# VH-VL binders against Beta-L-arabinobiosidase (hypBA2), part 9

Target 1, 158 residues: Beta-L-arabinobiosidase (hypBA2), of Bifidobacterium longum subsp. longum (e8mgh9r892to1049)
Amino acid sequence: TNVDSASKSTTNVAKDADVTGTTYAEKDTNYPAKNAVDGKTVMESFWGTKGSENKTDTLNIKFKDGKQKIDDIRLYFYQSSSSQTISGYAEPANYKLEYQKDDGTWAPIADQVRTPNYAGANYNRIQFTPVETTTIRVTFTPQAGMAVGVKEIEAYNT

## First folded at step 20 (VH-VL)

Design y1 (from w4 with light chain R53W)
Fold by ESMFold2 at other seeds, fold request of step 21:
Formats: sequence, structure tokens, C-alpha cells
Structure y1 (fold): chain C 158 residues (1-158), chain A 119 residues (1-119), chain B 107 residues (1-107)
Amino acid sequence: as target 1 above (158 residues)
Amino acid sequence: QVQLVQSGAEVKKPGASVKVSCKAFGYTFTSYFLHWVRQAPGQGLEWVGWIHPNSGNTNYAQKFQGRVTMTRDTSISTAYMELSRLRSDDTAVYYCARIWHAYDAFDIWGQGTMVTVSS
Amino acid sequence: DIQMTQSPSSVSASVGDRVTIACRASESISSYLNWYQQRPGKAPQLLIYAASWLQSGVPSRFSGSGSGTDFTLTINSLQPEDFATYYCQQSWTYPYTFGGGTKLEIK
């Protein structure tokens, strides 16, 4: 509560970013990548990988205002928990956080401190040595038999 | 003192089972997946799988599916790996290792448990 | 599965030498490559993570480089305690796989 209030006063530079997700060759999906950056952490707005045959799926988030300094990423995962949720979703087995360098290549984000350490069912906070970048990407590995749903990705300069 | 302490060496006959324990000290056991990696004598390293300490969910390398079972007891900060229907090529040192989730690197290793399978 | 190929499988060198060890992945692993040192009779120990970052407490004579599929571990000015076996490991996708190892021996 108090931590959330403090973070809400900081500008989320990922909101309404130009985002792309991995496409599915075999099945139609109703959960587009833009749901992960719409500023909502509610159950009805998420990017989902259900039906994907990929070992991993990736979101690329290009900030709308160009190069930004960030040191704090927040990830909110969707979890199937009732008849009122979409079935087949759980937090990933792991996720990889990378930023795009000026030369267009990708690098892991340095000095990550994750809370919690493994992917938590909903809220995950990742603090790190600041980077300046236009674009981040997150690559998700699902738990066996499950899909990954991302309700929101936020990025801050705290 | 972050460390993983494993049970002692075991000698088994083909067809038997073995259960190796791995006790965590100096960190919160339920905050990290625990992985198992084995090494046959004079050979390289081979990943066996992992266990999620809270849920008990597991992921096993395909070659061990149906023969390996990983469990844990959170009350004593201990993980277990049981390998059944042992054969001579299961002779190896079995390591538990803590994964550093930010980079999926094995940052803490147990001392290893030698399992010898011979008739 | 991603195959990891290390070369050479062994190298003979003297104290003070510079040694490089190569590791190649069968497909891109970005920078998710780790290096381990294993002394005889001991568990492996993490040296390098994320291709190029030195684990805390590891001497600065160790360094790593590379991304994508091609990676190197470099040891500058070998010390007697560096004679061990070195393994690379990809941490991009399950199953996590290791190179075959490089045994570093005293010449």
C-alpha cells in the first residue's frame, strides 16, 4: 500500500509504449501485446501466450518518448485461479530482462535485485544499475503445461 | 554462511533406488529454486532438473522423466532427489545447486554426493 | 536442445601465460552464458555470469566476452591455483546444458 503509493508518483515510461510480442503460427490469440503497457494491472487486460508452440515468448517495449533512464521494472503476471479467470495461466518458470544498446544489440540488465527472487504469481519488482535505452525486452519461459500472461510491465527512474 | 550440505555417499545395486538430500543454510530456502546436476566419473556436467521450493512443482530433463522425483521439506530447508531403477551409467556425483534467478547461474553448490551403482 | 561446444578439450600452459577457452552454442543464447571452474574432487564454482560479468570474489585475471553463439573465457597471467577444468553453461532455455569442459594443465 504505502510502497505502491510512493511508486505511483513516479512516471512509468513504459505506459503506452510501442510494444510487440511473439506471434503464434498455429492459433489465434485474443490477448495482444499492447495490454501489457496500458497502465492496467487488472485481470481483464493482459498479454497471453496460450496456444503458443514456442519454448519462450518475448515482449519488446519501445518507449514512446525515446531514450529513457530507468533503474526499476515492475512485472505483473496473470494467474488462473477461479472459474472467472482464463484457464491455463501461471507465472513463468523464469524471465530474462534485456535492454537495447545504441548499436542495436541486446544486453542483460546488470545488477538486478528481484523481489521475489523467482517469478512471483503477481507483482515482481526488479531494481538495477540504471541504463539509458529506447527499448527493453523480456523473454519468458513457461512452467510445463502452462502459458504466461503479463498484466503490466512498468519502468521507472526512481 | 550460505551453503548447501548433502547426504553421504551411497552404493547401490542395479534396479534399486537412491534418495539424496540437500539442506540449505544461511538463506531463505523458499526464495530460490534448487537444481540438481550430475557428473559421471571423469565426465562433464549434466542437468537433471529443478524443484520450486514453495509449490513443489518440478521440471526434469527428458532423459530422467519417469525415473527421477524431486521433493522438499520446507520445515527443515531440505530438498531431495530420488532416482529409481538405477543402472551402472547412473554412477555419478550428484550436486544440488542454488540458481541465481536474475541470470540463471548456479551461484551456490552442494559438496556433491557420490552414488555408485554396481553389481 | 542447445548444444554447447568447448575448445580446446585440454590445454597445457605455464604459470604467467594467457589462456583463452572458446565456447559455441548451437543457436543464439543472447548473453546468457556462465563459466564455472572445477578443481579436482571439488564442486564447480561460478566464475563468470551473463557472458562477461565477474562473480564476486573471483580474481580479476579472469574475464569473459561474447554474445549470441560465440564466447570466450580468458585467464591473464595464470596462477598455480588456476589449473582446473572449466565449463561453459547456457542459461537461455531448458534443459540448461554445459560444454564438454576444458582441462587446463601445467606444462
Scores: ipSAE 0.824, ipTM 0.919, lowest interface PAE 0.7, mean pLDDT 90
Fold by ESMFold2 at other seeds, last read:
Structure y1 (fold): chain C 158 residues (1-158), chain A 119 residues (1-119), chain B 107 residues (1-107)
Amino acid sequence: as target 1 above (158 residues)
Amino acid sequence: QVQLVQSGAEVKKPGASVKVSCKAFGYTFTSYFLHWVRQAPGQGLEWVGWIHPNSGNTNYAQKFQGRVTMTRDTSISTAYMELSRLRSDDTAVYYCARIWHAYDAFDIWGQGTMVTVSS
Amino acid sequence: DIQMTQSPSSVSASVGDRVTIACRASESISSYLNWYQQRPGKAPQLLIYAASWLQSGVPSRFSGSGSGTDFTLTINSLQPEDFATYYCQQSWTYPYTFGGGTKLEIK
């Protein structure tokens, strides 16, 4: 029904999505999953995995307007770089992008072209063959001894 | 066109070290992790670890931790794997391989370097 | 660590046959399963990625299926050049692990 509304190239369909994830926060602060879809790429607004005992951590992002056609995902990672940043964060060693099919099962997103190829320290653009879905998920594997912070994830139909 | 070219075969005694090189051609070396995978004669494949070519960060399989060191020289698009305190069960062909980050599949392999450890 | 079990370890088949190779993961790996072909004396070559997608240049007689823990590689209309050993590999979590291999002998 809303396939036409998703075709607008400037519309981030992940903004304010219903997000769930494996959520460990830094012991003294909480960096909830909603920060990854609030439209902010600033240092103060990110989802963090610090304190997680998991080998991987996942964000599930259910679009607020239901089924959307998307072909472009943008990921912004948090990186510890100074005394003004929270320590222990770096871009992941890898991340895996999947979408939910109509039958509720998950599939990898086909034909991904990533810029940069490995997880970049901040901005990552992933272009792919369009999918129609209500929900995407991203599974992150941290670099050794580090946590993953996601400042924003955006999804577009370009 | 796109290639990974490795150094030649090595024969070592137990207790020695070996350093294998892997030179990249036809792609931007600093855009992909390089992984190392080994294969004992007549056996399957075993993952050793990876190196991030830009930062130099590494991740090693636990069984190699403390004995393997991966490095690179970006000016000549070359990665290295050094394995120390060699023992006879380290006899294997050692491959470098480029990872395709979208699916974490090894899409380009070096030709392999045979390392033989015998007394 | 995720253990990958391949079966059978060896297969003899004739040109034109259909061959199926199974790969089982000890825990779910979603669809992050790759297949490699290794000809004698050569490096492995990527055949199938993400369980079911064919690498560029791989003949369409190869196909892959499965998700979760159970995966198959199928070769339809086997050709003499398909003599090789085939390996599955999970790419879900480190350490990435391989199946024990399936040696395909062409009669």
Scores: ipSAE 0.816, ipTM 0.918, lowest interface PAE 0.7, mean pLDDT 90
Fold by ESMFold2, last read:
Structure y1 (fold): chain C 158 residues (1-158), chain A 119 residues (1-119), chain B 107 residues (1-107)
Amino acid sequence: as target 1 above (158 residues)
Amino acid sequence: QVQLVQSGAEVKKPGASVKVSCKAFGYTFTSYFLHWVRQAPGQGLEWVGWIHPNSGNTNYAQKFQGRVTMTRDTSISTAYMELSRLRSDDTAVYYCARIWHAYDAFDIWGQGTMVTVSS
Amino acid sequence: DIQMTQSPSSVSASVGDRVTIACRASESISSYLNWYQQRPGKAPQLLIYAASWLQSGVPSRFSGSGSGTDFTLTINSLQPEDFATYYCQQSWTYPYTFGGGTKLEIK
């Protein structure tokens, strides 16, 4: 397409990925892990960790079309801000980005530049030295007394 | 030049409180969490907790819960750690450190503040 | 909490030697292991992050390796300025915990 010839950032390779999470929240009909890759960033479509007893929770995202080259991840966090939002959610205290190597082992993504530096309330952009992988995972540590909600995770080759 | 500058040494009696300051230079204070780490004389390093510079939210190691309070004043790019009901085993150098959020590594450290608790 | 076991507690070596320091986590920390150097009377300084990547300005004679639970710091061709105490630190889950330290002394 004309967009592809002008920009590498037009294709979200994480959309409709095969996604799993570590918390039982995957069984909650309102907050399943698939909400994090459905292309929706609205407040009703998120993966939530409320009720998790884990110190951290992880999303594992296997790209639908197999191995992809990526250099740009975008994370959108859900936050409780009004009577129209579900209570008990805030951006995580930290999040860790890893990719799966060809031998099946995991490595941190190198040379990350995060905007903002700590987890921002909604939009986070992470740019990095390109990797080729089938699968990324993100591990979230909540702020004390809060749960983590992920509205969307996107991955691009820019 | 990126730098964290801490307040001077303190001598306290058991039961007192101490408040250590940590002023940031050369970077945007509100863009990074600040952590506190202590080191008893001749001993290793022990994590105390962190403060979120914008929200003021904190996370403390369980050992310090109920005795430590971390605060900040964004108008002067300064974080504070207050430790109350001091005991002799609180004698240590207290460091503030900036975390590199991509890898959760402490990339900038203050010079340290010696707190001596003597009976 | 994740316990970090560091060995040896001290090592005596000569300028030009190769030294290896081990760090073991009580459970997997993936590659989220950092190494610090502390000279006497000074604050710690970051040497290595994410198990194997050198902080800016750290000489290439320093290297790190490992993942999961077992990690190693190696210093090749020791220099006089390398005689210090070295700490590992896991950054996987709170509370972040440190190894007990390895004091590197002149033989």
Scores: ipSAE 0.829, ipTM 0.925, lowest interface PAE 0.7, mean pLDDT 90
Fold by ESMFold2 at other seeds, look of step 20:
Structure y1 (fold): chain C 158 residues (1-158), chain A 119 residues (1-119), chain B 107 residues (1-107)
Amino acid sequence: as target 1 above (158 residues)
Amino acid sequence: QVQLVQSGAEVKKPGASVKVSCKAFGYTFTSYFLHWVRQAPGQGLEWVGWIHPNSGNTNYAQKFQGRVTMTRDTSISTAYMELSRLRSDDTAVYYCARIWHAYDAFDIWGQGTMVTVSS
Amino acid sequence: DIQMTQSPSSVSASVGDRVTIACRASESISSYLNWYQQRPGKAPQLLIYAASWLQSGVPSRFSGSGSGTDFTLTINSLQPEDFATYYCQQSWTYPYTFGGGTKLEIK
């Protein structure tokens, strides 16, 4: 139709999502999982894994409006760079992107194109073959001796 | 076109060190981590660790911690792995491999470098 | 660390046969399992990533399946170039670990 063909999605469907993480309730509640979806990419609003003893830490993002079609995820990492930043944070060694299928099981997101290829400091864009899902999951492996901070995760249908 | 080319075979005595090189061709060296994997004769594959090409940061398997050092020279697109205090069970083919970051799969492998440790 | 168990350790088969190789992880790795083929005297080559997706240039007679802990590589209509050793590898957590290998030999 005229309307559907003329529209582009600019909506971040991850904003204000129902989020859970492996460490926000057990180690450091000052940097809760909800900070990763509050629409802020600023230094003071992030989910952090400092103090975690886990090999990996996971962020589950359940979209507030149910099932969404997405093809574009943007990840913003926190990094320690000065006395004005919280110490001990760097971008992860890797991150794994999965979506929840209708039967409740998880699958890797297919055909990912990452910019940059490895986890970059701050901004990462991941484009992929569209999926329809209620929930995405990101699993982070830290670099040796560091914690992972996520300032924001966004999801779009572009 | 895309390839990893490693240095030649080495024969070493127990207690010595060895340094293996891995030069990248046909892709942007600084866009991918480089991993090292070894294979003892007639045996399976064992992960050694990785190096971040820009920062030089590394992650080593625990059994190699304190004996392995990975470095790189970005000006010549080359990574290095040095293993010290060699013993006979370090005899293996050592591979460098490029990781495909989206799926953590080794999509490009070097030809391998045989390191023989014998007294 | 995640232990990867392959079976069988070897198999004899003829050109045209169907072969199935199993790989089991000691804990869930989701779908982060890769398969490699290694011909004698050569480096491993990626066949399958993310449990079931074929690497570019891999013939369609190869297929992978599974998730969680149990994974399978299947080769349909075996060809002479398929006689090699096959390894599974988990890429869920460090250290990345490999199965013990399955040597596929001509009967």
Scores: ipSAE 0.823, ipTM 0.925, lowest interface PAE 0.7, mean pLDDT 90

Design y1 (from w4 with light chain R53W)
Fold by ESMFold2, fold request of step 21:
Structure y1 (fold): chain C 158 residues (1-158), chain A 119 residues (1-119), chain B 107 residues (1-107)
Amino acid sequence: as target 1 above (158 residues)
Amino acid sequence: QVQLVQSGAEVKKPGASVKVSCKAFGYTFTSYFLHWVRQAPGQGLEWVGWIHPNSGNTNYAQKFQGRVTMTRDTSISTAYMELSRLRSDDTAVYYCARIWHAYDAFDIWGQGTMVTVSS
Amino acid sequence: DIQMTQSPSSVSASVGDRVTIACRASESISSYLNWYQQRPGKAPQLLIYAASWLQSGVPSRFSGSGSGTDFTLTINSLQPEDFATYYCQQSWTYPYTFGGGTKLEIK
């Protein structure tokens, strides 16, 4: 019954977006930030924070086609396992979701409904009151002793 | 009705341990982290840590590392906080609180459990 | 750790007055600032989340503002039930920390 309740949107406006992040996120040549927006949710294509000394790490995602109306973000995390052999990754303890206003300032996205409520090990869907923006920002807090791997961030108008 | 109901007041001597329980009603216990916050008499609020109700993973404030243990029993929708090697300055009301993950706000609080540590 | 400085520590006011409470973070917390009301002998209750949004059931005489490091709680027309202690709390990074509280007393 999950597929029956799912959105039928076909346009991911975050695909191939310009991504920037914390200084550490820009240094990781093996798991670069652009892997989070390449349209792949496969286990080996992810942005990783392994080795970061920061309490949090942030991705800024600037949409390639400028200002977009969005109401639906999907986040896919990498979790290390016997079949997902890049070690030391788990979903974050929390993530914070913001958009850039027209005046260049940042605000939390209003009226978020998260499925699941806390960060799930792989798929997370966040639905919210629509915003029009050029850029979203996500800030991740890792669980103790772990790094955060982001396989994909998608954004839709559903 | 969404509620968190805590165990009753405790009186302990220095060096003892205390275990406080927090039972959830009216929501899916495994869908939210549960946090613990304490308040010494006449004082402000101090964060102790959280437990992930599904995995059992925890995060503790540094000052409590090595003295606090948080656990849960999902079959009865109950979280526990145990504080060991009690000192008189551990005297406080201990609250459990549910986190609203979208904004990291404590939207539901238990009624509090007074723990008194005296010689 | 992010230190939260709340002022004033107490305020004396009358029913109908406008009261403003300030909260300052030692570093930017974006808009991840929550306000709680605590009546004597009771648990805290969420009033405002994300700096400016009212929790369900909170009267519109309460408002919040600010971002970054400087935040304000305003109560526009005090009612008898508003005499309580108010706490701000940052939810940007662990450990989550609270301001020292503002006790709002009847004059």
Scores: ipSAE 0.823, ipTM 0.920, lowest interface PAE 0.7, mean pLDDT 90
Fold by ESMFold2, look of step 20:
Structure y1 (fold): chain C 158 residues (1-158), chain A 119 residues (1-119), chain B 107 residues (1-107)
Amino acid sequence: as target 1 above (158 residues)
Amino acid sequence: QVQLVQSGAEVKKPGASVKVSCKAFGYTFTSYFLHWVRQAPGQGLEWVGWIHPNSGNTNYAQKFQGRVTMTRDTSISTAYMELSRLRSDDTAVYYCARIWHAYDAFDIWGQGTMVTVSS
Amino acid sequence: DIQMTQSPSSVSASVGDRVTIACRASESISSYLNWYQQRPGKAPQLLIYAASWLQSGVPSRFSGSGSGTDFTLTINSLQPEDFATYYCQQSWTYPYTFGGGTKLEIK
């Protein structure tokens, strides 16, 4: 079966996933990792890395319904502004997107097309050659002097 | 054709400053970070830092903190790297390079700018 | 900072030979390792990204393997144009760091 026509879905398979952040990325208990998969993209429901001692911080997203075919990830960052009460957040300097293979090892997602190319302040769409996986992970490197806030991660088979 | 074109070779005395330019062609300058990497004669490659083309934000290797300044002019698709208080061990070819953000690989390099620091 | 150790520093080989070049990271970099070729007097050029994927236009005689800390570049059936210096580079954390290089010379 042709992978382009195997399945099409409008379902966000990452919603309510079993999600964990790095331990230090959860130092701010108001911004736990579960906020990245709660279906909210435009408010202060986000996972935050403020106070992290790590050079990078990672979110692991284990899909609630097991192995899923995905080809489209949407990633929403929190950005602090003068009109918001939560300071010190900007989109990361970079993010690395990986999936877990059946043997439990990790691989970068192939053939990524990112819009925008670098991490955008809010909405980022990543389209790629479909993978079948139970788990994705995203590793974030902050911009100097900033923390990373992730409002939502969504995954689709489009 | 996607290309990065750098300014010409420079000869400087210790204590001076140098400013190298890097002009982008054939792609949207504001869509990619631009990195700087240097190579001393007969030696390997050393990362200097990057500039965010829209915000102007930078990240420098600690070794260069306080001596390097990276800037850009988006109206002419040009990035700049200035290195101050030059010393003999700053003698190197300085490259600008575009990062491929999906994989953080340097997919396009400028031709390099030789900077020679000698008394 | 992540140190990248590359070996050998140089290798002499003949056209048609198979050559392997090793690169070791001081800590895990997942698969975020890139390989570059640099001809004399020229800028580096990307050969392989993400440990094992060939950049567009790179001949299939080049291959990369590894993950974690240990990586290999293999050149099968060397051609005259392959005599150059090769660098690995980790892109996992800043500062991005390079191996010391491997100069491939004609025997």
Scores: ipSAE 0.819, ipTM 0.923, lowest interface PAE 0.7, mean pLDDT 89
Fold by ESMFold2, last read:
Structure y1 (fold): chain C 158 residues (1-158), chain A 119 residues (1-119), chain B 107 residues (1-107)
Amino acid sequence: as target 1 above (158 residues)
Amino acid sequence: QVQLVQSGAEVKKPGASVKVSCKAFGYTFTSYFLHWVRQAPGQGLEWVGWIHPNSGNTNYAQKFQGRVTMTRDTSISTAYMELSRLRSDDTAVYYCARIWHAYDAFDIWGQGTMVTVSS
Amino acid sequence: DIQMTQSPSSVSASVGDRVTIACRASESISSYLNWYQQRPGKAPQLLIYAASWLQSGVPSRFSGSGSGTDFTLTINSLQPEDFATYYCQQSWTYPYTFGGGTKLEIK
């Protein structure tokens, strides 16, 4: 009775999604938007906003298998350090999660429980009331003087 | 009971500095950014900036950059805002507020600290 | 910076009335608009977040709507405790900015 539920909880529906980003860095660096959905969370495979002149940058993730039911998003940020030596990156000051409704408009994801509450370095888990959607988007506001690197975004139906 | 408790009212001369404190109760201080917002008498609300409680990193509204310093002491769950080179138009109630990170809404406010700057 | 224009600046109303307050952003803020109530001599209190969702403990006579640049706070069946000043606030980009306020006064 529980087999379908357990299988769904481990399937990342965002892997290899069709992704786009708003920063010019996607066009001029080794850190394109597709790196955020390639299944790599611990390497320097990330989408980066370094050099962006935007106040915010947005990552748009269109699921490869069309409309999906999701209730769990996981975000992994890159942070520059003595051991992670690509410079100028920190977790964002904030990030905003939205989903695309059937009529093509966007809405904030309701009832979010974030762990941690503010954006943490590397792993962030966001659980919420399920939505059915083809596309999510995340809008990032950097900390002062820093850029945002997204190593991976995952989405699940748990 | 979640609350933010601020230091008492202050009267200052132009050119002086003021330091306002904000102590958190009933929640984990290091789990939320703390923001500062001010309100001149009879006027609306103006955002000053925030402090990251764990790292101590800050972000200030441009008009306060160079005059405001936000700090915290995590051992006593207390944030501070210091405003220097005070002028008469800095007269306001200064609030600390906790941000609800999912929606960036100020869900908990301190009671406010009146700062009066007069000759 | 995003300018928030709030109207009207004041409203006179009676207990039981319906009141609407408008808030316009100078550019799109998606649905990242919050409403606060401030009673005289008190700190603001969160009423509505993300344009339309009620904060815990807020009575259902309060509602919010809108997205993009145009937003509305509605108070149905006004109660004596609702006479206060109301502020909208965008939470899309820094600096976070507030509307000029709407003072709701007893008629």
Scores: ipSAE 0.822, ipTM 0.922, lowest interface PAE 0.7, mean pLDDT 90
Fold by ESMFold2 at other seeds, last read:
Structure y1 (fold): chain C 158 residues (1-158), chain A 119 residues (1-119), chain B 107 residues (1-107)
Amino acid sequence: as target 1 above (158 residues)
Amino acid sequence: QVQLVQSGAEVKKPGASVKVSCKAFGYTFTSYFLHWVRQAPGQGLEWVGWIHPNSGNTNYAQKFQGRVTMTRDTSISTAYMELSRLRSDDTAVYYCARIWHAYDAFDIWGQGTMVTVSS
Amino acid sequence: DIQMTQSPSSVSASVGDRVTIACRASESISSYLNWYQQRPGKAPQLLIYAASWLQSGVPSRFSGSGSGTDFTLTINSLQPEDFATYYCQQSWTYPYTFGGGTKLEIK
């Protein structure tokens, strides 16, 4: 095992990032944006868009250690599946991944390979041509009649 | 060869319904949403909606809500769009198209199905 | 809904010419703007996605630029096969909407 390879694959540079969302869901203030980067994928730790009046909602994630090289993002969605889950959540209809360039403008992440192709109910892995950036953002479009919950977003240099 | 093959042209009276099929070849049908887009003769393109191939969930443009039903049969890799209460301004070529989820671009299109509504 | 305004609606040009087509969104769509080519009687075909990236197999004489609300498709050194109708499409929010088209005709 190459030490550099193992080291890169285990470092989540999005953990504890400075994160903001376009929605502050007043009825579910226990689901703030910071839950998407706290390193937990448990049922109650997610950012939720329930109560949003927006067509889409965006998480903006600024890495705590400044500019990072990344090539791998992992997205975990909250799913309403039982009486023990919060109702009204499903994976989004789509999500859009962008990074902030040095001049402060945004660009889509190039050469994305998504597993699965459409948003999967829980785990999503997106691999891409490496970018160096301080900040990523993800914009989510909900399925009709549903809200989006993000349990975690992780970013790696693999 | 990645391909979407649609059913043949239809001629209908006002008030009738039409059901167009779209069969996928050369890729995993259940890995991509299918969208429907129409084009009236000599005019531009209009989005109708999409279907999720596994769940069967749909999203329709408001204009078609209540008149369109999208379904699929995963065992034969086929999606369907049914439009009811047809009127003459529904005359168009109806396309199915595969979405490229990373960029939401329509990367594969069916050949189109002409639906003519006339009295 | 996001309105897409495409101009010009028609252009006449000769083989070898350079053509520029504009597309404007009624609100920001970031870079989520796609371009399609449609030959008469045929389905549209993807040319450019995410404002500026060429689809596989598309000649390098095609280029796209822009972000936010203002986008441009440029075709350098027109070839006979380029005479078609071109559509822009926003992929930011549903309903996905298209420009009115630009018919590129041979002089």
Scores: ipSAE 0.834, ipTM 0.923, lowest interface PAE 0.7, mean pLDDT 90

